# VHH binders against TLD domain-containing protein 2 (Tldc2), part 10

Target 1, 198 residues: TLD domain-containing protein 2 (Tldc2), of Mus musculus (Mouse) (a2acg1)
Amino acid sequence: MEDTLSGEEGEEEEEEEPAPAPAPQDPVEPQLTEASQVLGASEIKQLSLHLPPRVTGHPWSLVFCTSRDGFSLRRLYRQMEGHSGPVLLLLRDQDGQMFGAFSSSAIRLSKGFYGTGETFLFSFSPQLKVFKWTGHNSFFVKGDLDSLMMGSGSGQFGLWLDGDLYHGGSYPCATFNNEVLARREQFCIKELEAWVLS
Key: E = the ipSAE of ESMFold2; O = the ipSAE of OpenDDE; V2 = 0.75 times the mean of E and O plus 0.25 times the DockQ between their complexes.

## First folded at step 3 (VHH)

Design s18 (framework vhh_enristomig)
Fold by ESMFold2-Fast, scan of step 3:
Structure s18 (fold): chain B 198 residues (1-198), chain A 123 residues (1-123)
Amino acid sequence: as target 1 above (198 residues)
Amino acid sequence: EVQLLESGGGEVQPGGSLRLSCAASGFTFDDYAISWYRQAPGKQREWVSTIYSGGSTNYAESVKGRFTISRDNAKNTLYLQMSSLRAEDTAVYYCATDTLEYSGSTEEYVDYWGQGTLVTVKP
């Protein structure tokens, strides 16, 4: 623990410029380029409290949503091209459950797991629960052609999305020590939104 | 060469029905999810419906209960049966397959879209 405290807390927190003592106050509500069909204003405000300091207050730009762009993971990957900022994935399933993930970087095809410990999973059950990195492993995000995985360990994924963006799964994983994000381990997506925070 | 060709559009009265078809070629039709999208004048293109390779379907809220997507794998053809049509359904309807992977020196991903077929719902 001493090594963590001695130097590095995060990439942006490594800034040489001494920051003034943070004033405790509610974060300014983010400006969204359009209305979310997944989360209401209250949920957006609650979730924004848990975003890394480097993106707090940044506008949310809707890059992809299933109701506009269709249910395809491959289309999500392509619409993420050219974006390098962090991403919020907001999901609502057929049971009306709201959950998702914050990715430290754009959602993309990858050979292996990528991302940083800023990555987290969340659910509204109905209270917001945020599942942050445990430090156990670095299995944050992996984008295969036909599946997207967030969090892993012992063969289970914290969030797994099929290439059809209709079928998904959630299991406890070592990366986030998360609870099942939906009401059950397997779920069907009703709406998915990908927001870039830049 | 992947090609998608829509047909079946036309003018119809409110409450009427139309069936759109999309003839597909140049890829293994059975293995891919295929979707209908539409674009009304002055609006962005929006998703209407998807049918997955296994036969399951999904629909935009605005068309649920009125539109039925189906596929005939033997004919490499996608259908959209539209009923109870409303003026707001007036749009150019596009057949699309999601990103396909190409093998080469680098991975290439391409969306394929048809030319579109116009549906006009007028009194």
Scores: ipSAE 0.006, ipTM 0.394, lowest interface PAE 9.2, mean pLDDT 82

Design s19 (framework vhh_enristomig)
Fold by ESMFold2-Fast, scan of step 3:
Structure s19 (fold): chain B 198 residues (1-198), chain A 123 residues (1-123)
Amino acid sequence: as target 1 above (198 residues)
Amino acid sequence: EVQLLESGGGEVQPGGSLRLSCAASGFTFDDYAISWYRQAPGKQREWVSTIYSGGSTNYAESVKGRFTISRDNAKNTLYLQMSSLRAEDTAVYYCATDEYTEVGSTYTYFDYWGQGTLVTVKP
C-alpha cells in the first residue's frame, strides 16, 4: 500500500514541498531471528535493497543451516516443508566466497522448474553483483532428490547444489545471464543458510 | 528396519582422545552418507562431520584437524576418532542418516538417528 503524495511530481526532478515531520519508515536493515554465519551486517543491508517490495520489512527466519542441520539437501527439503514464502539461500565456499540466490517461493522437491521472475542470483566479490531474470526462459528453480538447480538454458545451471550440499557448481545461464558466482565453476560449500522471508 | 547404535563415549581429560563407533543395520550401508551430530546440555544440536558413500569427508570448523570420521563397509560401522578434546566438546554424540523415497507421485522423508553416546571432557 502506497500513501498518496501531495502535489505534482516532475519526471526527473522532485519539487520540495512543506511536509510534517517524516513518518517512521521500515528499517533498511531486516530483523534476523538469528545471526548469519555467512553475511555480515553490511552485506545484509546491501542485499536487502534488491529484495522485492512485497518482502520489505519482513523478518528473516533461519529455517536451515549446515552447521546446525548438517550437509544434506534432503534435510533442507524437509525443513522447508510447511513454508510457502520466499527464501534467501546464502552460501560461503571453502575459498571464502559469499554468494547465493533469492527464490520467489520455498525450496522444494519438484517435477519441473517453478518460481517467478523475482528470483535472482548474487555474489559478493567483494562488491555485490545481482543477476536478475533476463526474460529469456522461466527455468528459475528445480528440486530433484539429488540436486537443486537455479537458472538454466546453456547446458549448465546458474547455481547447482549436489544432494550432499558439499559439492556445487555455477555457470553462466540464459535465465540470469550471470557470471560464475564462485572463483571457479566448481566449488565446495563451507556453510549454507536458508532464510524464509514471511 | 534401520537401526543405528553408538558406543565409545565416556569421561576424558582435556587434550585426551576417544573413539566413537556407530553400528548400522537394516539398509545398504555402502550407499549412504552418514553423519555425526552432537548436543551439549542446554544447547541446540549441531552437525559435526559427514562421510559420503564415495568416501569423501566433511567437518565442522570447530573440529577440523582434531576429529577424523571413517567407515568400515565390511563391518557396517561408522567411526569418529576424537583427539585434542576440549571442555566445549562435552555433548551427547549421535550418528544419523536420511533419505527420501519416491512412491508413485509422492516423496516420503525417512530420518534415522541413534540413541546417542555421552562424551564428558572434565577440566
Scores: ipSAE 0.651, ipTM 0.839, lowest interface PAE 1.5, mean pLDDT 87

Design s20 (framework vhh_enristomig; at its last look DockQ between E and O 0.83; V2 from the best seeds 0.00; counts 0 for: pae E 2.6 > 2, unsure alone 60.0 < 65)
Fold by ESMFold2, look of step 4:
Structure s20 (fold): chain B 198 residues (1-198), chain A 123 residues (1-123)
Amino acid sequence: as target 1 above (198 residues)
Amino acid sequence: EVQLLESGGGEVQPGGSLRLSCAASGFTFDDYAISWYRQAPGKQREWVSTIYSGGSTNYAESVKGRFTISRDNAKNTLYLQMSSLRAEDTAVYYCATDEYTLSGSTEVFTDYWGQGTLVTVKP
């Protein structure tokens, strides 16, 4: 690491204190192509601090939301066609709880689990909690025609969404060692948004 | 060959009622979720309501308690009963469904939309 002392100025008994360390670099504020109906500006700023560096500086583009596109997982998959990710899923449930996931890649139908350890789950209660990869398994994302799963390993899913995008569940799982993301294990979605960050 | 044809739109006074119909053909109607959407002038299309193959329903918050979606699987017809209409309900209303096909290893999603029917709630 490069710290430099400047002791060349004085007689043999003088040392100059090295220059102070540079200030921490401010995080780039995310630029959204439209307003979120799930998270406000404060929540978006807080969440953005946990995103991997590769998405910094890219705008967030809304590719799906339930109020516009309907409560249908199949339509979510349709809207994901042509995108490779990464994706931020933002949910608000009928109890007003805000939570979701960051996926390292686009949401798609899959035969098995896919994704990388950049994937995480999060919740606001109202303080943000982020549940990062534990390293215990690689069960990040699996897309079935009528369900979407993120995180697994203990017979339950960290986040589970039904094909109607209205019913969902959240349980602690080995992938993220998460808490239940909503108030209860079962929840009903008020709004779901999918944002592509690339 | 999926076809969706909306009807029943028209002009109505505030507080009035209309019943929209969507005649469907070319697919197994009772196996699919079918939805109503609407698009007001100058706005993006928005979701209104869905009825799922099992008969459960869901509604946009803006229409909940005023609109009722239903289906008649014997007639392949989707309905939207609209009551307590407001100026903000003025839009072209569309019925829509999706088809998923697995052909070998290829997944295909196809959108099917009707032509739309205009609902105008007079000032």
Scores: ipSAE 0.508, ipTM 0.811, lowest interface PAE 2.6, mean pLDDT 86
Fold by OpenDDE, look of step 4:
Structure s20 (fold): chain B 198 residues (1-198), chain A 123 residues (1-123)
Amino acid sequence: as target 1 above (198 residues)
Amino acid sequence: EVQLLESGGGEVQPGGSLRLSCAASGFTFDDYAISWYRQAPGKQREWVSTIYSGGSTNYAESVKGRFTISRDNAKNTLYLQMSSLRAEDTAVYYCATDEYTLSGSTEVFTDYWGQGTLVTVKP
């Protein structure tokens, strides 16, 4: 009585190697509605890496620029009407310094500061420096007829622009713990662009 | 009603001079900044110059040193003195102002534009 030991060959379930995690999608280069007069392709690419994930893949729409629309904060506010999305402010000063801010929402008149912790300041000197929210205060953006302010502390603003969009200032502030965004604390604006990212 | 009326456009030779005027009415002229814009054929409108209520001025780099913006508040008139004119200055020139008003609790921004005046710089 030959006991035929039927060797049950255990089918080794080939563990399907988990499909390689989709290669990190090359950061989608932002699509601009027109060419920037402030930033080049390299700067745009660098800055896009610091934008909130929620605006990734959104086109950049030029809503305002001083070369087209003139040097007027009031005109900026008017052009922002009908937009609610986040805004990228790009500036070039008299020294050719490039800097600006990201606002989590549209730029508008306000009685107080508004925005969220997604707001940040940045400067190209020549490397990109990004100054994010510190959590110290919530003084992100405030706009009146005479000025636009971003970041605040001890009576200073991280970025300040006058009503004519002709003069500005930048100081270290508690909101962003930023350096001076320009080469000087006070500067003249040569170009300002406002891009809506929605 | 706010009205802006440009005049003084015409044909001029390169290197020539021209003076534009913009007659304003329907608002407190001296309280507002007022600006010149231009639009060349097949190009986008561009800002040229602004004179603010305090009398300070700003100019596009392309016209700086050649154009002079001024205002006569007693006449409610804006001027643009153009000198050393170039072919690339050929455009329709517009006068514009931005008005801010309060309608109840709502801020209202309005822009006003003239019909424009044609400047042609050619040999």
Scores: ipSAE 0.795, ipTM 0.912, lowest interface PAE 0.6, mean pLDDT 93
Fold by ESMFold2-Fast, scan of step 3:
Structure s20 (fold): chain B 198 residues (1-198), chain A 123 residues (1-123)
Amino acid sequence: as target 1 above (198 residues)
Amino acid sequence: EVQLLESGGGEVQPGGSLRLSCAASGFTFDDYAISWYRQAPGKQREWVSTIYSGGSTNYAESVKGRFTISRDNAKNTLYLQMSSLRAEDTAVYYCATDEYTLSGSTEVFTDYWGQGTLVTVKP
């Protein structure tokens, strides 16, 4: 099976100098499994720069969206089953405002608040604002059967979604020291997407 | 156990109307939000409309003003009144609901679907 390998006795065979190294390029835009109906390419690129290092460059897999899967928090919980990795929630409201949250782990029913300080809230108004963990408390994510909450302190939630996934609210909270994410404190959702990062 | 059965589909010309029904059994109908979905041949399923237990409703943008969802709790029946039908409305229409239950200490989410009813809009 083994046989004599062919070779040449050539010496000083280099005739051309290597080309200069290519100029540094911008980070590659994240690969999405489908087009977002909430964020455009510019917003996706901007948001991706604020993701934790451990998920930078990971593809975004669309697990749930209201236009396909319906306006039901119970359905979102069901479609999150089997996923343990971090999630981007992207929302567009009836006023056309774009905002959402990064959750350090999958969206699920919980008895109390869960998640880590990687969790953040964001809005495009129209400039991207990212509201990182303040360290004041650990009220990152809480999933009840009829509501989903992200951020808390003094009884108000940074982002609150009704079980109907149509009604929502946003208030300043101690967890993120966030601004109201939408144009007003109470809003109606036009589209919600949940993206899992591998 | 939980059963959903659609009816009322058929062939109709553009601009026509149809009323779909979904007969439900095996659960406390009044307590559940129930939705209509549709799937055109070779296309992904899409959500059409939901009616919540409290009677509030929501609609896909493409059907707002043309479709009306309603429920009759005494008859355990869901309806979809469709008007001003377009070729793009051609699809199999499904009713569906989402259940949450406890199996011992394990939280279980189950979605229930009917078998569907075909709506064909053609000249």
Scores: ipSAE 0.724, ipTM 0.883, lowest interface PAE 1.3, mean pLDDT 88
ESMFold2 (binder alone), look of step 4: mean pLDDT 76; pTM 0.763

Design s21 (from e08 with V103D G105S S106G; framework vhh_enristomig)
Fold by ESMFold2-Fast, scan of step 3:
Structure s21 (fold): chain B 198 residues (1-198), chain A 124 residues (1-124)
Amino acid sequence: as target 1 above (198 residues)
Amino acid sequence: EVQLLESGGGEVQPGGSLRLSCAASGFTFDDYAISWYRQAPGKQREWVSTIYSGGSTNYAESVKGRFTISRDNAKNTLYLQMSSLRAEDTAVYYCATDEYTYDSSGTEVYFDYWGQGTLVTVKP
């Protein structure tokens, strides 16, 4: 179209407003080798913000899940062999509660407690709560043939899984000063996933 | 020389029933938890059911109420009674067991034992 208007700008153009600041960018979302049957994309993104810097942005590789590999803690230990941790354990129970743990090292059979203060417990209730190491003791992870324990102090475990991977428990513990992760202190596992972050 | 041998598979119409057997040898059957798994063509293997050494049982949600796992320790045999079969139950069914033990140096050793499988086809 032809220019049918003639504008004379009588204003002085010595001052310009600064450009608006760019919008904040979202952090990079981790890439999973498979879809999680426990957590949705929003929960995965939220949990990723609490991972140690050394594994931020690392892909999550599914090394074990109960629906595929069965309800066996011993098989979980076996599937962990040859993998360098750390590991995310994601659980859903009979009430639909989603919770779990971040282990600084691979889940394995052990003679005593192992791991570092990077280890934490978490729950979605429905907001994400992360229970970090308190510094009170170093009872992070202990793997027996018949049970897996995370967090301890005064005879109860922050997270306890039976060797059948069907029965579990959660109690406040000195290691993490955590709340009960499920709606009940004793729960039944409907799905457990173990993801290696390396 | 642990061996697991499945049998009892075949073709069945929707709503039908089959009983799978798994004959075990080469280990102390009574002391082991033993499981059924299945794999349909083009799909990942999935867990179906477990019976523990003490006799308790667990089932995948998709088969609960339709399948019953049982064991006969005198015969070293595991069973899966399948009823109300559906097209999605079409798969090769495997029995499996595992063990963690220690070698002579105290090193942990894991064994997992799988049968060769038996094919179940649900079709009209």
Scores: ipSAE 0.557, ipTM 0.789, lowest interface PAE 1.8, mean pLDDT 86

Design s22 (from e08 with V103D G105S S106G F111T; framework vhh_enristomig)
Fold by ESMFold2-Fast, scan of step 3:
Structure s22 (fold): chain B 198 residues (1-198), chain A 124 residues (1-124)
Amino acid sequence: as target 1 above (198 residues)
Amino acid sequence: EVQLLESGGGEVQPGGSLRLSCAASGFTFDDYAISWYRQAPGKQREWVSTIYSGGSTNYAESVKGRFTISRDNAKNTLYLQMSSLRAEDTAVYYCATDEYTYDSSGTEVYTDYWGQGTLVTVKP
């Protein structure tokens, strides 16, 4: 009798459920001004645990994304003007690989390398790996008119983005002692987002 | 003065085709990457396609295989050939380019240039 009134056994196959109980507020969990097209909620939460304490709980403001603003490094530089504070660059390539960088300050045109040792590179491959500053050199970020570079010291860049924001490269570098962030050294960007954390 | 002027928009049925043109003047056209953007009523503007100096191209995922961007440097004209049009392609289409230049003091100056747009309406 009782068993005939029992619920469905295969409810695990159903992803559509009534709204869950309200999640507790987590000060570490950032509030995003827009939904990310690069990282899901789980990846955002994991990455947030590695951000410097000074930006913990700060909202992430979407300043630039390629799907909205186009594939132009020059437009990225322009949209960063007037913003202070650190930036998260989130990338998804054509192979679906997710990776990026945390920059201690806004992305900008520069004559040389700038930034601080808070700067790091990361990849989700398949799990989150964070490549922090080694102390070997201070080649954190350099913004050229036609390329953006993050990490150097071995003749290659930890992350290199062409001015077209479509072509990029990732190589081990002395600054971060990083692994190649994508599946291979040269990659093609599908989506890039720049988030300001201030 | 830099000018971009779009044309070729209109009404089409789903599955139809249109060719948009963008006439450019006032700059060295072949040195610039030039893009198509679109904005549907009540929606945020989105990037559609870019053709780079030298002829390389890139496309938004939603238009890959359906749209073809091209340029005629001798005519200073950008094109967007649209095929297999869908209701969701309904938007005002803009051509745009941008640059950083150095002023007389060596300061970087960003300038972007936008056309007035041309309306594409896909109606069943």
Scores: ipSAE 0.546, ipTM 0.798, lowest interface PAE 2.2, mean pLDDT 86

Design s23 (from e08 with E99V Y102E V103D G105S S106G E108Y V109E; framework vhh_enristomig)
Fold by ESMFold2-Fast, scan of step 3:
Structure s23 (fold): chain B 198 residues (1-198), chain A 124 residues (1-124)
Amino acid sequence: as target 1 above (198 residues)
Amino acid sequence: EVQLLESGGGEVQPGGSLRLSCAASGFTFDDYAISWYRQAPGKQREWVSTIYSGGSTNYAESVKGRFTISRDNAKNTLYLQMSSLRAEDTAVYYCATDVYTEDSSGTYEYFDYWGQGTLVTVKP
């Protein structure tokens, strides 16, 4: 694990660019290339309202899911090669909780934290809560060979996924001032989906 | 060069058992998770089971309780013990692993390696 001394590889301007003018009306429900096994139509519609304006009208393309591709973070990285657009990670744990993250860019191995302030965490426990960037730090996403981390600032991560994509954790972090995304700080993944929004 | 060779497939009756093997070479077997996948006629390939370098295991819901994945690191061999076989288990079974290397430029290279497959046919 690196503590940012390796040099950052993603955008870390940390200044929020002016967002495009919002659409006059809410966008229509996004078109998914396949049905989600994690979120239903209502949850997808709710979550889509919190996506950045730049992905309005973009289809959701399923590039990885554990039930089809297996429980391997290395395979997730492999499937992400060639994609540069934003990614939505949808998780369902063994307790049936639904949660995840929006990453401003593809999930990849990195020397340090990367991404932009568009990155956020969310949970449907049971109502949708979206935890957006607080501006306190830029620890959005870090991909190690054996773990994926999103959000930090207190030695723990807002969302942490083991390389086995079975074990995970969620803790409050300074990046997102999030609540624990699952019912418990440590959880076991039942299904993970990675959707590219481009 | 990474090589995966499956064996142990064959014809069995419903309720029967088979043990599949995958002989691995060309990489540090102990350090990698290794998986079984299958492809039934007319269907896309699907994940069956994974065993991680530390020995923990995971299974597709359709095979949980019936299949057992294991590894013998001394022999560089992966196993899948299949019991209570059903007609819907008929498929070609593949051994697969993802190997990571880093080139001299610091660029990560990923290689997903697949075996040739071994056919399992379940019929009365």
Scores: ipSAE 0.065, ipTM 0.542, lowest interface PAE 6.9, mean pLDDT 85

Design s24 (from e08 with E99T T101E Y102W V103D G105S S106G F111E; framework vhh_enristomig)
Fold by ESMFold2-Fast, scan of step 3:
Structure s24 (fold): chain B 198 residues (1-198), chain A 124 residues (1-124)
Amino acid sequence: as target 1 above (198 residues)
Amino acid sequence: EVQLLESGGGEVQPGGSLRLSCAASGFTFDDYAISWYRQAPGKQREWVSTIYSGGSTNYAESVKGRFTISRDNAKNTLYLQMSSLRAEDTAVYYCATDTYEWDSSGTEVYEDYWGQGTLVTVKP
């Protein structure tokens, strides 16, 4: 699903009619290997519109979820082994809030921050809000042994997940200029899913 | 060498109770989160419950209010107290723990440890 850049067309003269463009098609829903327990079909379709063009139309493969695999960041890292593609992290907290992150590459243990400006945070409050890279820094993703962090700037993380994958936090950060993703700054995870977009 | 050994499985009637045990050795037991998983015949293995190193617990929705996970650090033993058992709880139950660390050179060490399982059969 690529759009062709049109360039300049002969529309500056009112008397000259431009060639008709092909009728736009509605975006198709991505093909998921399993049903999501976090997002419904409407939310998946909305989120798909914000994915980078390079992964548009790619199937979503469920590589990890807390209800099947348990609440352990170390197990998430292990199940991400062998995957190199971008990842969608979908979270539902105990208050029923839905939010997450798109990572330009697999979630992994790292010595420092990694990733690219394709990385973003999102929340459904219930309206979808996408928090894209601001350009202020490159603190996209960092995987420590006992915590996962996405976005930073002033010692606060846009999304922070404890190694237990039960406790988490969200704060505004310079990387994404995001709002708090959950209803409150500290939250408890009910379900986390990691989807690889091959 | 890390070893996990489950016991306590057996046959029960619907509504009955069982207590599973997992004897652990070869590691500092109280420093690790330890989980129960189960696998019914022909199904994928699924997570049941975790008890974290700090003592906090978490449960799969299907077992919440019916199962209780606990640990005895003095005995290096993990427990799963199961009550109000249903036919759908029939499965082999596994004890599991994961270790993940890396040294100053950046070499990563991944280990996942699983017991051999104990069978729980809930007869209709």
Scores: ipSAE 0.007, ipTM 0.403, lowest interface PAE 9.0, mean pLDDT 83

